# VH-VL binders against q9umr5: the designs that were tried, part 105

Target 1, 268 residues: q9umr5
Amino acid sequence: SYKPVIVVHGLFDSSYSFRHLLEYINETHPGTVVTVLDLFDGRESLRPLWEQVQGFREAVVPIMAKAPQGVHLICYSQGGLVCRALLSVMDDHNVDSFISLSSPQMGQYGDTDYLKWLFPTSMRSNLYRICYSPWGQEFSICNYWHDPHHDDLYLNASSFLALINGERDHPNATVWRKNFLRVGHLVLIGGPDDGVITPWQSSFFGFYDANETVLEMEEQLVYLRDSFGLKTLLARGAIVRCPMAGISHTAWHSNRTLYETCIEPWLS
Key: E = the ipSAE of ESMFold2; O = the ipSAE of OpenDDE; V2 = 0.75 times the mean of E and O plus 0.25 times the DockQ between their complexes.

## First folded at step 3 (VH-VL)

Design qb14 (framework fv_nofazinlimab)
Fold by ESMFold2-Fast, scan of step 3:
Structure qb14 (fold): chain C 268 residues (1-268), chain A 122 residues (1-122), chain B 112 residues (1-112)
Amino acid sequence: as target 1 above (268 residues)
Amino acid sequence: QVQLVQSGAEVKKPGSSVKVSCKASGGTFSNYAISWVRQAPGQGLEYLGYIIPIYGTANYNEKFKGRVTITADKSTSTAYMELSSLRSEDTAVYYCARQPKYWDSGYPFDYWGQGTMVTVSS
Amino acid sequence: DVVMTQSPLSLPVTLGQPASISCRSSQSLVHSDGNTYLYWFQQRPGQSPRRLIYKVSNRDSGVPDRFSGSGSGTDFTLKISRVEAEDVGVYYCMQGTYWPPTFGQGTKLEIK
């Protein structure tokens, strides 16, 4: 028998997007109980991330309680940030593999169609004026907007990402780190042809410095300080990095080669 | 100075496997990706796959999936390309080529190995 | 897969005259990061390919300024302003925007 799998979708998304992923899992691990959470679908995915974390938390508790042997999480795009926070706020999670599909773990700094739809007159260079306001922080996409040219504003105004990454202090940081470290495997997936996540290395905890040069995870202060446990997980052998070229943002959950190479080995 | 030095020519029988090496020198192996490209006699260039040595991550062109395996040994700064179930149409010069920063977008092959001739004949 | 089509496939040129090679892609090569990952390679007889041009128009170190690349979207051109004897070989365009990387069929440049 295989551990249950819980799937968390991304921005402007729904459970329907994962039909191919479910097919792949059924083919390779027949009998796996897969639950794709139908919460914060479509426009509701714009709700503040802490609100989404609370809703998803309520949904995953009974699933985890029924599976004392553990569960796996597959979290896509924005959903990967929701899962990061879930693993930190839940004192009793039993997640074995946390599989992050092209999620902006260090944030987003790029012009996308989603951003243009929401803020049609704004360029990425000017979006900090909106996102780092109290009003902007009511939108999920602004919760992980990380302008490398206004890092001081990001650190002060980010109500979500700066806190879960330990880039700004929080009273619960020690407990959040302890909870996150309970995860069995952190499987990071992403690639240069994603086309939405900018920089794509954000999916691997890399990000732009002030000159827009990407610095990898091991060069980040959050890693060096071990703010939420990345350095400890890497030393434990619990971080898996699986970059793959040729995959666009909407194809991570529907590419068979990606599934076989990066996801299937971590489903037990 | 960066150089990619490949192993010598191979003659193989149909159905066998071949493993070609590509040793990188004069640069940091951890910062780049190594790709493999082949060229049949008198024909154009065809991409096989790549490896990012720092992660041990490889990806393959769908046309060769199941037959090609690309690996790397970080201790010797050497990448390997193994092609199995060889057929006469696999007769080609096999090249390794470097992407100078594996995190850069695109496949900017700035340095190439000298090539390894693989001949498949009975 | 993205199809790269070169024209002409055979290019006889008189020494000192200009040469032009066209490359057309089946879809736009503009990446989401704003860059266009179109490359030109030269392969002299019996040698490995050598990169001449990266990201449409940037010359590699050691490449003479008589070589220039231009284009956008789906249409690209490699131009040699004055062909020299050492330019004999096959020229390939390549796209790196989409997986897998794909090459044009090659243009054989010969001195007539």
Scores: ipSAE 0.000, ipTM 0.444, lowest interface PAE 15.5, mean pLDDT 88

Design qb15 (framework fv_nofazinlimab)
Fold by ESMFold2-Fast, scan of step 3:
Structure qb15 (fold): chain C 268 residues (1-268), chain A 123 residues (1-123), chain B 112 residues (1-112)
Amino acid sequence: as target 1 above (268 residues)
Amino acid sequence: QVQLVQSGAEVKKPGSSVKVSCKASGGTFSNYAISWVRQAPGQGLEYLGYIIPIYGTANYNEKFKGRVTITADKSTSTAYMELSSLRSEDTAVYYCARGDKFYSSWPYYFDYWGQGTMVTVSS
Amino acid sequence: DVVMTQSPLSLPVTLGQPASISCRSSQSLVHSDGNTYLYWFQQRPGQSPRRLIYKVSNRDSGVPDRFSGSGSGTDFTLKISRVEAEDVGVYYCMQGTYWPPTFGQGTKLEIK
């Protein structure tokens, strides 16, 4: 029998977005119990990420408890960051495959319609003024805003991403690293045609330096220091990188070729 | 110097398969995308697909999906393009070309090209 | 797919004279990252294509400065300020902004 699959949605999203993904799983792994979590849907996805982590944690505990063989996580966009934190704060998670669908793992630095809706006068160059305030940190999108030109402000003000990435010290860092390392496989998916995640390499732990040159995961301090276990996971053979061109941000969960290539092999 | 060296010319019958190799030297093979492009005699260039060897990930032009498979062997710094169910219309010179590094914003860079492999499909 | 249209398709030129090739795309080639992924390639008889220009106007190493690229959006030009005998061949534009990458039909440059 197949391990249960838990799906966590993204910004301004809900469980309905995953109907095609559920069809693909049912076709290739019939009998799989798939739970798409209906928490923080739509505008509620703007709630602070630590609040979302707590709510999703409460929902996943009974699912994991009933699956001693393990579970898989499929986490889309912003949901990938929620899942990062879940794996760190849960002392007892039994996640085998953590499949991250185009999630800004190192943060976001790009002009998007989502930001213009919330902050009509915003440009990526000046959004740091809003996001790195206490008020801004009450919005999920600001929790992973990573301005490479104001890295000191990001490190000081980010209440979420800088902490889960081990970029800023935290009393729980050692425990969070230990918990995260329990994961069987970290499957990273993303691509150049996403159009929303900026830089798209953020989905693979790459990110801009101060000159907006993208540096890959292996060049990041979080990797070199092994802050939350990326270097250890890579050495263990537990990191899978699966980039694919031609896929827009809203299509990662509804493209059959992507599913067959990047997701299906990890749903034992 | 970066150099891409392809396997020799092939003559195949309709319905068979062909597998063309592209060996990279003078650079870091695993970190670059390798694309495949073909050119029928006297015609223009047509894109088939690419592979990023470090990930083992390949993507294909819809026109060729189901018939083309692109693979890579990092230990020999060699990429392969296999085309099945060959037709006379598949007669072409097949080129491999290097894209940019896997962490670059765009894989379709084509800064270095192989010498080409002539594949002739005839009865 | 994005359609790339070149003109002229045949370009006879007298040695030492300038030459110009146009390339038009069916839609804007400006990527969401702000870059324009338009390329120019040269294919001499019996040889592999060689990239001359990347991202509209950047010249590859070893490419003579008599070659220049320009344009924006959907309209692009490759110029050769003084044609040399070695410039004989077919010139292709290519877009890389949208999947799949597509090429123009080619412009054959010949010496009169």
Scores: ipSAE 0.000, ipTM 0.438, lowest interface PAE 15.3, mean pLDDT 88

Design qb16 (framework fv_nofazinlimab)
Fold by ESMFold2-Fast, scan of step 3:
Structure qb16 (fold): chain C 268 residues (1-268), chain A 123 residues (1-123), chain B 112 residues (1-112)
Amino acid sequence: as target 1 above (268 residues)
Amino acid sequence: QVQLVQSGAEVKKPGSSVKVSCKASGGTFSNYAISWVRQAPGQGLEYLGYIIPIYGTANYNEKFKGRVTITADKSTSTAYMELSSLRSEDTAVYYCARSYKGFDWSRYEFDYWGQGTMVTVSS
Amino acid sequence: DVVMTQSPLSLPVTLGQPASISCRSSQSLVHSDGNTYLYWFQQRPGQSPRRLIYKVSNRDSGVPDRFSGSGSGTDFTLKISRVEAEDVGVYYCMQGTYWPPTFGQGTKLEIK
């Protein structure tokens, strides 16, 4: 009786990270078919996000086709952006709950161990020089790099995030919005102790202005213009915001209290 | 087509610094990293660091941090490697080499090399 | 740093005979993306290194099919099926899987 669940992992991640999440789902919703997608694992997670979207799309089509009652998506970190694009490009998806686990929905602007590994001498203040080039856009992390001090470069160079957020025009924008709006619930999860997603409010569509002051979702132009449907979803009662303190980036999928509070209610 | 052309041989005293140039031809300077490798006489190859010229990003082998500086002048398509506090052990041929555009910045393709610059450190 | 060990260090061969060079890494060179970033370079006397092989077994354009690379994990081999006079020089293996890139000691190929 429970809808199948599809799990999409994050940057430098794999299906093994979700073993506790699978246990929680099995305990509370026994019989649920959970598929953790083993695509773009580890270093392959650095491939351009549009390439990942294509690969994940091919994997989810047969799962959705076998579940006429609908499916749920649980998408972690970078995987939340993949799922955002999936819901926009698929004109026949049957997703009920899209559960976004600490994903940088408005982008990333912060120094992390992942960035230091890829660009050891780069600071967040100068990474725009690399990321907003055609070469930089071949890396997934640069596809959602959002430097609030160079917003003009972000808008012109971002091959992924600026387009799916409707911050730059695209021929398919109207169709993408229509498709995205078919989702039953958009469940946003994140928190101040994440330590990787910067600002952490990016998981809730908040982001830095030019002075690095965080503006929440309702103050963003993408929301005010309803570019891909956030304002419509909120008015429909379809957006759930579930912030939780005390959870680090790698613990969102293994914290029982978070699962019971933010995820379990949406897995009908 | 694509060539890396280096500056001429240098003779330096201990404690001084040397700056070697590497001019890239063929219009690919903006899309590739330039790496620096050295070879002491009769010895093997040792990696120094790289620069991505269009973006000014440089990284160095920990062994040489504090003594080596790699820079680029985009207007002349020329990369530079400066090594300070020279010792006799720094006597070597210094090479620049190109790495390909790719999704992995840690990958080093080394498909084109400069002709090498002999740096001799002697008292 | 990853240590690359070549054997032999000196390789005298007769013209037309096969030659084989071994390269061993201190740890597996298989990257998390499934690729193995092992390279072979040739350095002729007085010249810059020239890449012959990339990712274990892929031959560069213009490199004669007499040259072949093989191996996996930590053990790699460069083979020359029929040595010619032009093959004289020093051959180096290199790993690019881990920072910083490291090279073997070199194998000097000489004609007997």
Scores: ipSAE 0.000, ipTM 0.401, lowest interface PAE 16.2, mean pLDDT 87

Design qb17 (framework fv_nofazinlimab)
Fold by ESMFold2-Fast, scan of step 3:
Structure qb17 (fold): chain C 268 residues (1-268), chain A 125 residues (1-125), chain B 112 residues (1-112)
Amino acid sequence: as target 1 above (268 residues)
Amino acid sequence: QVQLVQSGAEVKKPGSSVKVSCKASGGTFSNYAISWVRQAPGQGLEYLGYIIPIYGTANYNEKFKGRVTITADKSTSTAYMELSSLRSEDTAVYYCARDTKYYFGSGTPYYMDVWGQGTMVTVSS
Amino acid sequence: DVVMTQSPLSLPVTLGQPASISCRSSQSLVHSDGNTYLYWFQQRPGQSPRRLIYKVSNRDSGVPDRFSGSGSGTDFTLKISRVEAEDVGVYYCMQGTYWPPTFGQGTKLEIK
């Protein structure tokens, strides 16, 4: 039999977005128990990420407890950050494959139609004024806003991403690293035609430097310091990077070729 | 079915540079990596490096770092290997090969399942 | 770098007889994912290498069933059950588990 699969959605999203993904899983792995979590749907996805982590944690505990052979996580967009934190705060998780679908793992910094819809009067260069305030940190999108021109503010004000990435010290950092390293496989998926996640390489732990030149994962201080285990996972052979061109942000969970190439092999 | 077609033989002088091309057909060029391997006359195979076209970035075997540059042009589905400061010991057949892994690091296995026909590079004065 | 050592380096064989080539690695080729990334290539005179075997024992498409691979850890074998004239060439083992990929010295198979 196949291990259960838990699906975590993204910003302004819900379980309905995954109907094609469930069809694909049923076709290739018939009998798989798939649970798409209906928490923090739609506008509730704007709630602070630590609040979402607590809610999703309560939902995944009984599923993991019933699956002694392990479970797989498929986490889309913002949901990938929720899953990052889940793996760190749970000292007893039994996740085999953590599949991150186009998630801004190093943060978001871009002027996209998505961002303009959320903040129509703000340019990306000015959003740090809102996001790095105490009020702004009450919104999920601001929890992973990463302005490369105000990295000092990001490090000081980010209540979520800077902490889970080990970019700012936290009392629980050692335990979070130990817990995250329990994962079997970290499967990173994303691509240049996403159109929302900016830079798209954020899905692979790459990000802008102060000149907006993208530096890949292996050049990041987070990786070099092994702050939460990326260097250890890569050396262990546990990181899979699966970039694919031609896929827009809302299509990662509904593209058959993407599923067969990047997801299906990791759903033992 | 992917096929790799390489540019023709080159004769170069010591100290110059050579740029060998590898054109891919059949399949999505951006969805796989291209590795480069060379073989000196009568000798074995030696790995040079790879490129992942979707990233536009490459990594090199330390032995060749600083002299080899691997690039890709997605619009023409072509990868290039440029070797500078040529010496007589660089005389070899240079091969490109498809690797099905999308990204490479110390923990990522290599496949090299489809190879180009090879390009003979002769360095002589 | 992982060192790959082949033996013999020269293998004269009578047509229709079996042939075996050994390959040893300086460290275990078992990847953390449980797979062993050991490959066998054939290079006929004047041609590019052609992959015959992937992950120790799996034949590539179009490869005759007279070719078989076996082994584990650090010790691997390529066998040809009945050598044919077209099998003349140099055979290389390759490890793909560790960066950089490395090859054995090659075994030249010749007809007696």
Scores: ipSAE 0.006, ipTM 0.472, lowest interface PAE 11.9, mean pLDDT 87

Design qb18 (framework fv_nofazinlimab; at its last look DockQ between E and O 0.45; V2 from the best seeds 0.00; counts 0 for: pae E 12.3 > 2)
Fold by ESMFold2, look of step 4:
Structure qb18 (fold): chain C 268 residues (1-268), chain A 122 residues (1-122), chain B 112 residues (1-112)
Amino acid sequence: as target 1 above (268 residues)
Amino acid sequence: QVQLVQSGAEVKKPGSSVKVSCKASGGTFSNYAISWVRQAPGQGLEYLGYIIPIYGTANYNEKFKGRVTITADKSTSTAYMELSSLRSEDTAVYYCARPSGYWRDLYYFDYWGQGTMVTVSS
Amino acid sequence: DVVMTQSPLSLPVTLGQPASISCRSSQSLVHSDGNTYLYWFQQRPGQSPRRLIYKVSNRDSGVPDRFSGSGSGTDFTLKISRVEAEDVGVYYCMQGTYWPPTFGQGTKLEIK
């Protein structure tokens, strides 16, 4: 029998967006229990990410308790950051595969339609003024905003991303790293034609240096210092990188080839 | 210096298949996208698709999906493009190309093969 | 697919004079990362294409200073400040912002 699958959606999602993914799982892994969590939908997806992590934690506990053999997480866009935080803060999680679907794991530095809707007169170059303030950090988008030209402000002001990346000292760093390292596989999915995640390599723990040149995961300080366990996971063969071109941000969960190549093998 | 060396010219009949090889030397093979581009005589360039050998996945321009198969053999550092159900309009020079950088430069096409002429005639 | 339209398609020039090639896209090429993935390639007679310019205005290594690229959004230009005999060939713009990458029709540069 197949391990249960928990799906965590992204910004402004609905469970209907995942109907094709559910169909693919049913066809290839019949009998799999799949739960799409419908918390923090619509505007609620703008709540601080730590609030979302707490709410999703409460929702996944009973599902994990009913499945002592383990579960899989499929986490889309912003939801991938929620899931990574869950893996760190839950000392009792039993996640085998964490599948990250085009998630801004090293942050976001790009103008998007939802960002223009939320901050209509701002450009990416000046959003640091809003996001790196106490009031800005009350919005989920700003919790993972990562301006490569204002790294000092990012390190000081980020209430979420800098903490889960271990870029600031915090008392739970050792425990969070230990918990994260209990995952069986980390499956990273994304691609150059996403159109929203900026840089798209953020889905693979890549990000801009100060010149907006993308440094890959293995070039990142958080990897080199192994601050939350990426280097350890890679060394044990637990990181799977599955890039695919030709997929826009809203289409990751509705592409059959992507599912068969990047997701299906990890739904044991 | 990275070099891409392609197989020789081919003459084919309509309805048959052709398989063009692209052997990489002077660098790492598995981590770089290998793209295929064609050029009909006296005409412009047309993108066919790519493969990233380490992941074994290929992605195709929808125009050619179903007729083109792109593969790679990591042990020989060779990529292949196979085009089936050939038509006279498939007569073209076929090029392989790859970037110099991993992931960040997918479409930079820093290195090109010498080209392979495929002629389809009755 | 993004349509790339070049003009002129044929460009006879006198040695030592400037040349200018226009490329227009059917939609903005500004990526969500703020970059514009617009490239220029040169194909000399009987040879494979060669990249000249990447990301609108950056010259590739070994490309002479007389080549420059400019533009934004949907409108782009390749300029040659003083055409030399070795510049004959076909020039293509290409976009890489959207899947699949697409090329302009080409501009054949000839010496009068």
Scores: ipSAE 0.005, ipTM 0.509, lowest interface PAE 12.3, mean pLDDT 88
Fold by ESMFold2-Fast, scan of step 3:
Structure qb18 (fold): chain C 268 residues (1-268), chain A 122 residues (1-122), chain B 112 residues (1-112)
Amino acid sequence: as target 1 above (268 residues)
Amino acid sequence: QVQLVQSGAEVKKPGSSVKVSCKASGGTFSNYAISWVRQAPGQGLEYLGYIIPIYGTANYNEKFKGRVTITADKSTSTAYMELSSLRSEDTAVYYCARPSGYWRDLYYFDYWGQGTMVTVSS
Amino acid sequence: DVVMTQSPLSLPVTLGQPASISCRSSQSLVHSDGNTYLYWFQQRPGQSPRRLIYKVSNRDSGVPDRFSGSGSGTDFTLKISRVEAEDVGVYYCMQGTYWPPTFGQGTKLEIK
């Protein structure tokens, strides 16, 4: 039998977006119990990420408790950051495969329709003034805004991403690292044609330096310091990187070739 | 300054395979996509695929999927393009190309190899 | 695949005169991020292609200011204000908005 799968959606999204993904799982792994969490749907996805982590934690605990063999997580876009924090704050998670679908793991630095809707006159170069304020940090989008030209402000003001990435010191860092390292596989998925996640390499823990040159995961301080276990996981053979061209941000959960290549092998 | 140096010309029989190398120097090898583009004599440019060495996974143009394999050796800063089941129409100059590292611009080909002529005799 | 169509395919020009090359795409090249990934390349005889223009209108470092790109949506133009002898070669437009990237068929610029 197959381990249960828990799906966590993204920004302005809901469980209804995953109909194709569920169809693919049912076809290749018949009998799999798939739970798509109906929490923080639509506009509620703008609530602070720590609030979302608390809510999703309460929902996943009973599912994990009833599956002693383990569970798999499939977490889309912003949902991948929620899952990152869940794996760190839960002392008792039994996640085998954590499958991250185009999630900005090192943050976001790009204009999007969602940001223009919330802050219509702001350019990506000016958004740091809003996001790194206490008011801005009450919005999930600002919790992972990472301006490479104001890295000092990001490190001091980010209430979420800088903490879970170990970019700023935190008293719980050692416990969070220990918890995260229990994951069986970290499957990272993303690609150059996404069009929303900026830089797209953020889905693979790459990010801009101050000159907007992308430095990949192995050149990041969080990796080199092994702040939450990336270096240890890579050495263990537990990190899978599956980039795919030709997939837009809203299509990661509805592309059959992507599913067969990047997701299906990790659902055993 | 980034430089891409390719292996020498090849003459192959129909049905065989060819493996062309592209050695990068200057800059960071592992972190940037290396793409392969070909040009048949007197014809235009045609995209085959790319690899980002640090990820280890290649992506291919559907037209060549199943016949082309792109690999990279990070220790020697060298990318390879292997094309199998060669036909006369595969006679072309094969180029490797890479961007200077700008986001979204995998296809921002500001550095090109000198090209490798592959001739398939029929 | 996105089809890129160039016109003219052959462009004889007198030295010092302007030249203009058209490129049309089968669909809009505006990406969901708001950028237009349209490039222009020059290939001199016996040489590898060289990028001249990126994102429609931005000249690469070292490219003479007599080269300019313009356009939007599906229609793009490369202009050379004063053609010089070293400009002889084939010019290609390329789109990078949709996978796979595709090239125009090329425009051969020759001195009359």
Scores: ipSAE 0.298, ipTM 0.737, lowest interface PAE 4.3, mean pLDDT 89
Fold by OpenDDE, look of step 4:
Formats: C-alpha cells, structure tokens, sequence
Structure qb18 (fold): chain C 268 residues (1-268), chain A 122 residues (1-122), chain B 112 residues (1-112)
C-alpha cells in the first residue's frame, strides 16, 4: 500500500484548493490515504507561524503514529515553511518525502497581491518597519519577511525564519538540525512564472544578496555552514529540485503535468 | 558554438503522428531548456512547449490540448517533439531553440535549429 | 493568452532611411520581478529566426547599434536608424512575461 499523504495549505487557503491534487493522487496511486489539514484556513493563516506549527503538529502526530512505514508531506506556499519548522521541532517524525510546493523557503521580499492586501500603503522597501517590529511578527507573512537591505533587523527581529534557518544562534539549533535530517527526501518545486514568491528562487533556497542579485542555494550561508542540514541532505542525494515555468502561484497544486513530473515520483 | 540540428522534412497523412528530433552540440545539453516553435507557410511564429532534460520537466501550450509531447535523451543530447492527430493546419516548419542562460531565461531563444518542414496532406 | 499586435505588417523602406516597428500587448508585460520580458526577432528569407533585442532595449551580441528597442508597459518599438540591404526580412516581437510566450504577426521589411 501507498504511504499516507498529508497536505498543508498556504496563505489564505483551504483544503478545497487541493481538490485536483487529490484527484491526481487517487488516479495514479489508488488507495492512498490523503489528509488535507483544515487548520488556520483563510484569514487564520495570518497567525504567527509558530502557533501554526504547534497546531499542525497536533494534527499530524496521530496520523504518523498510524503509519509506521512513514508518510509524505505536501506543503504549499507558506505551508512549506510551516512543514520545515514542523520537521525541525519533531524528534520522532517519520516523513519520507517532504514536498515543498512553491514555498518561500528562504523568505519573501517583494511586492505581491498578498502583501498589498495586508499592507496596501506599504512598499516592499519600507515593509521592514512593520515586519521587524514586535507587533509585525504577530503576522505570518512577517515571520518570513527577509529584507536583504536590513540584514541586522532581520537577524534580530525575525522570530521564525532566522531561527529555523539557524541564522541566529539559539539553544535548539543542533537538535532541530538533527530532527530535520530525518527526512528521506526534500523535494523543492517552484518556478519563474510564479508571480508571488519573490524571488522565485526562494523556493529552492536561493535569495537576494545586498545588491538584490539572486544567489543559489549553494552560495547561501545557511548551506555553507550547514546550519539546518541542507549541505548534508544534498551530499546524500536527498534534495530534489524540480523547477517549472509557465505556472502561476495558484496553479501549482492543480497542474497535471507538474504533478506527474515533480510530485508523483515521490509518493511511492 | 552551440548548434541545434533537426531531422529532415516529413510528409504525413491527417490523423497520423510526427516526431521531430533536435540534436544539440557544442555545449552542455542537460541543463538548458529546449523549446519548440512552429511557423505555418507565410505565417507567424507559434510556441509549442519546452523540456528541461536534466529535470525531465516539460510544459506545453494548452492550445494543443495534449497532442504535443516533448521528450529528451540526455545520452544523445537530443530533444524530440511529437505531434499526434495531425491536421492540415499543422503544416509548418518546426523549430527547436534553446537559451544561453538558466532558469528565468529557460524558454528564451538564443540558438535555433534549421527547422523541419512537416506537411500534412491527404 | 497575451495578444501581441504589430504595425505596420508591411514596411517598404528606402536604403539608408530609418524604419520603425510598433508592438502592442493586450496587457502590461511588466513581470512581478520588475522586468519586462519583451523581445524582438529577425527572420531573414529562408533562415531561422534570430533574436535582436531582449528585455525591451538590450541588444544581443553581434547586433549592430543601428537597431534599438524601446517602450514600456504595453507599447514597444523597434527602430533601425539606417536600413541596409541585409535588414530585409520579417521582424517579430515576443512576450515572455506570461505563459505561453506569444509572438506578434510579424512585420515584413523590404527595400523600395
């Protein structure tokens, strides 16, 4: 039998968005138990990401316990960060494939419709004033806001991304790295036509330097220092990168071609 | 430096399939997307799709509704474009193209094949 | 799909004189990353297309400086300051901002 699949949604999302994905999984892997977690849906997805991690942890623990052979995670957009953190804090998870579906794994820095909705009067260049404040960090989006021009503020004020990345020292860094490394495969999916994840390479742990030049994963300090295990995972062949163009952000979970090429191979 | 050499002209009946090849030389094959573009006689250019050989990922213009299949053989540095259920309107010169850069430029065309004429007639 | 509209479709030009081709898109070609992915291609008779301009105004290697691209949003222009005999062919604009990439109808440049 196929391993159970757990799906975690993104910002302002719900389980309904994954109806096509469920259909694809059912067709190609009949009998697979797929659970789309309806937690922190809609506006509730704006809650602090650590709170979300705790909620999702409570939901996945029973599922994992019933699946001794392991489970697969499909985590979409903001959900990908939630899942990465989840795997970092769980010392007993049994995740085989962690599929990060167009997630801002290295953070977000860009003007998008999502940001405009939350901060209609704020520009990308000024959002640090809000996001790196105590009250700003109460919003999920600010938890992974990564301003390349205000690195000091990011490192000191980011209460989520900087920690799970091991960019700021904390007493759990070693343990979190160990926990995350329990994953069988890390499948990174994204593409240049996403339109929301900025830069789109963030889905592959690429990101801006101080001049807003995009550097690849292997050029990032978190990789070079192996702060949370990326270098180790890559060395053991556990990282899969699957880029695809022509897919908008809201279509990653509803594209058949994308599913067949980037998702399906890792659900066995 | 980089050269794309396509297979020869094809004459096909309606309802049949055609498979055009594009062999790349003079550079790395696997990391660069191969795109396919066609041009009907006396007409403009139309984009069909692309493949990234190293990833095996392909994407298509939905206009063709599953009639087009793009594949790649890394061992021979050759990309293929197969078009099924051929119609007279599919009569065109088919080009393969690739970029000189990565990622965002994956379906932008720096190098072109010489083109393959496909004629569909009863 | 994004519709690209070129004008004129036929462009007879006297040697040494300037030429101008317009390209309009059905929607803004400014990508969320801040770039505008508008390209110009040249296709000489019996040859494969060749890219001349990328991202509105950047000339490819080997392209003479008499070619220039300009524009923003939805309106773009290719200019040839002094047309030469080798410039005869069809010119296409292409957008790569939205999937799928789409081309204009083409502008046939010929010598009077």
Amino acid sequence: as target 1 above (268 residues)
Amino acid sequence: QVQLVQSGAEVKKPGSSVKVSCKASGGTFSNYAISWVRQAPGQGLEYLGYIIPIYGTANYNEKFKGRVTITADKSTSTAYMELSSLRSEDTAVYYCARPSGYWRDLYYFDYWGQGTMVTVSS
Amino acid sequence: DVVMTQSPLSLPVTLGQPASISCRSSQSLVHSDGNTYLYWFQQRPGQSPRRLIYKVSNRDSGVPDRFSGSGSGTDFTLKISRVEAEDVGVYYCMQGTYWPPTFGQGTKLEIK
Scores: ipSAE 0.049, ipTM 0.612, lowest interface PAE 2.9, mean pLDDT 92
ESMFold2 (binder alone), look of step 4: mean pLDDT 90; pTM 0.909

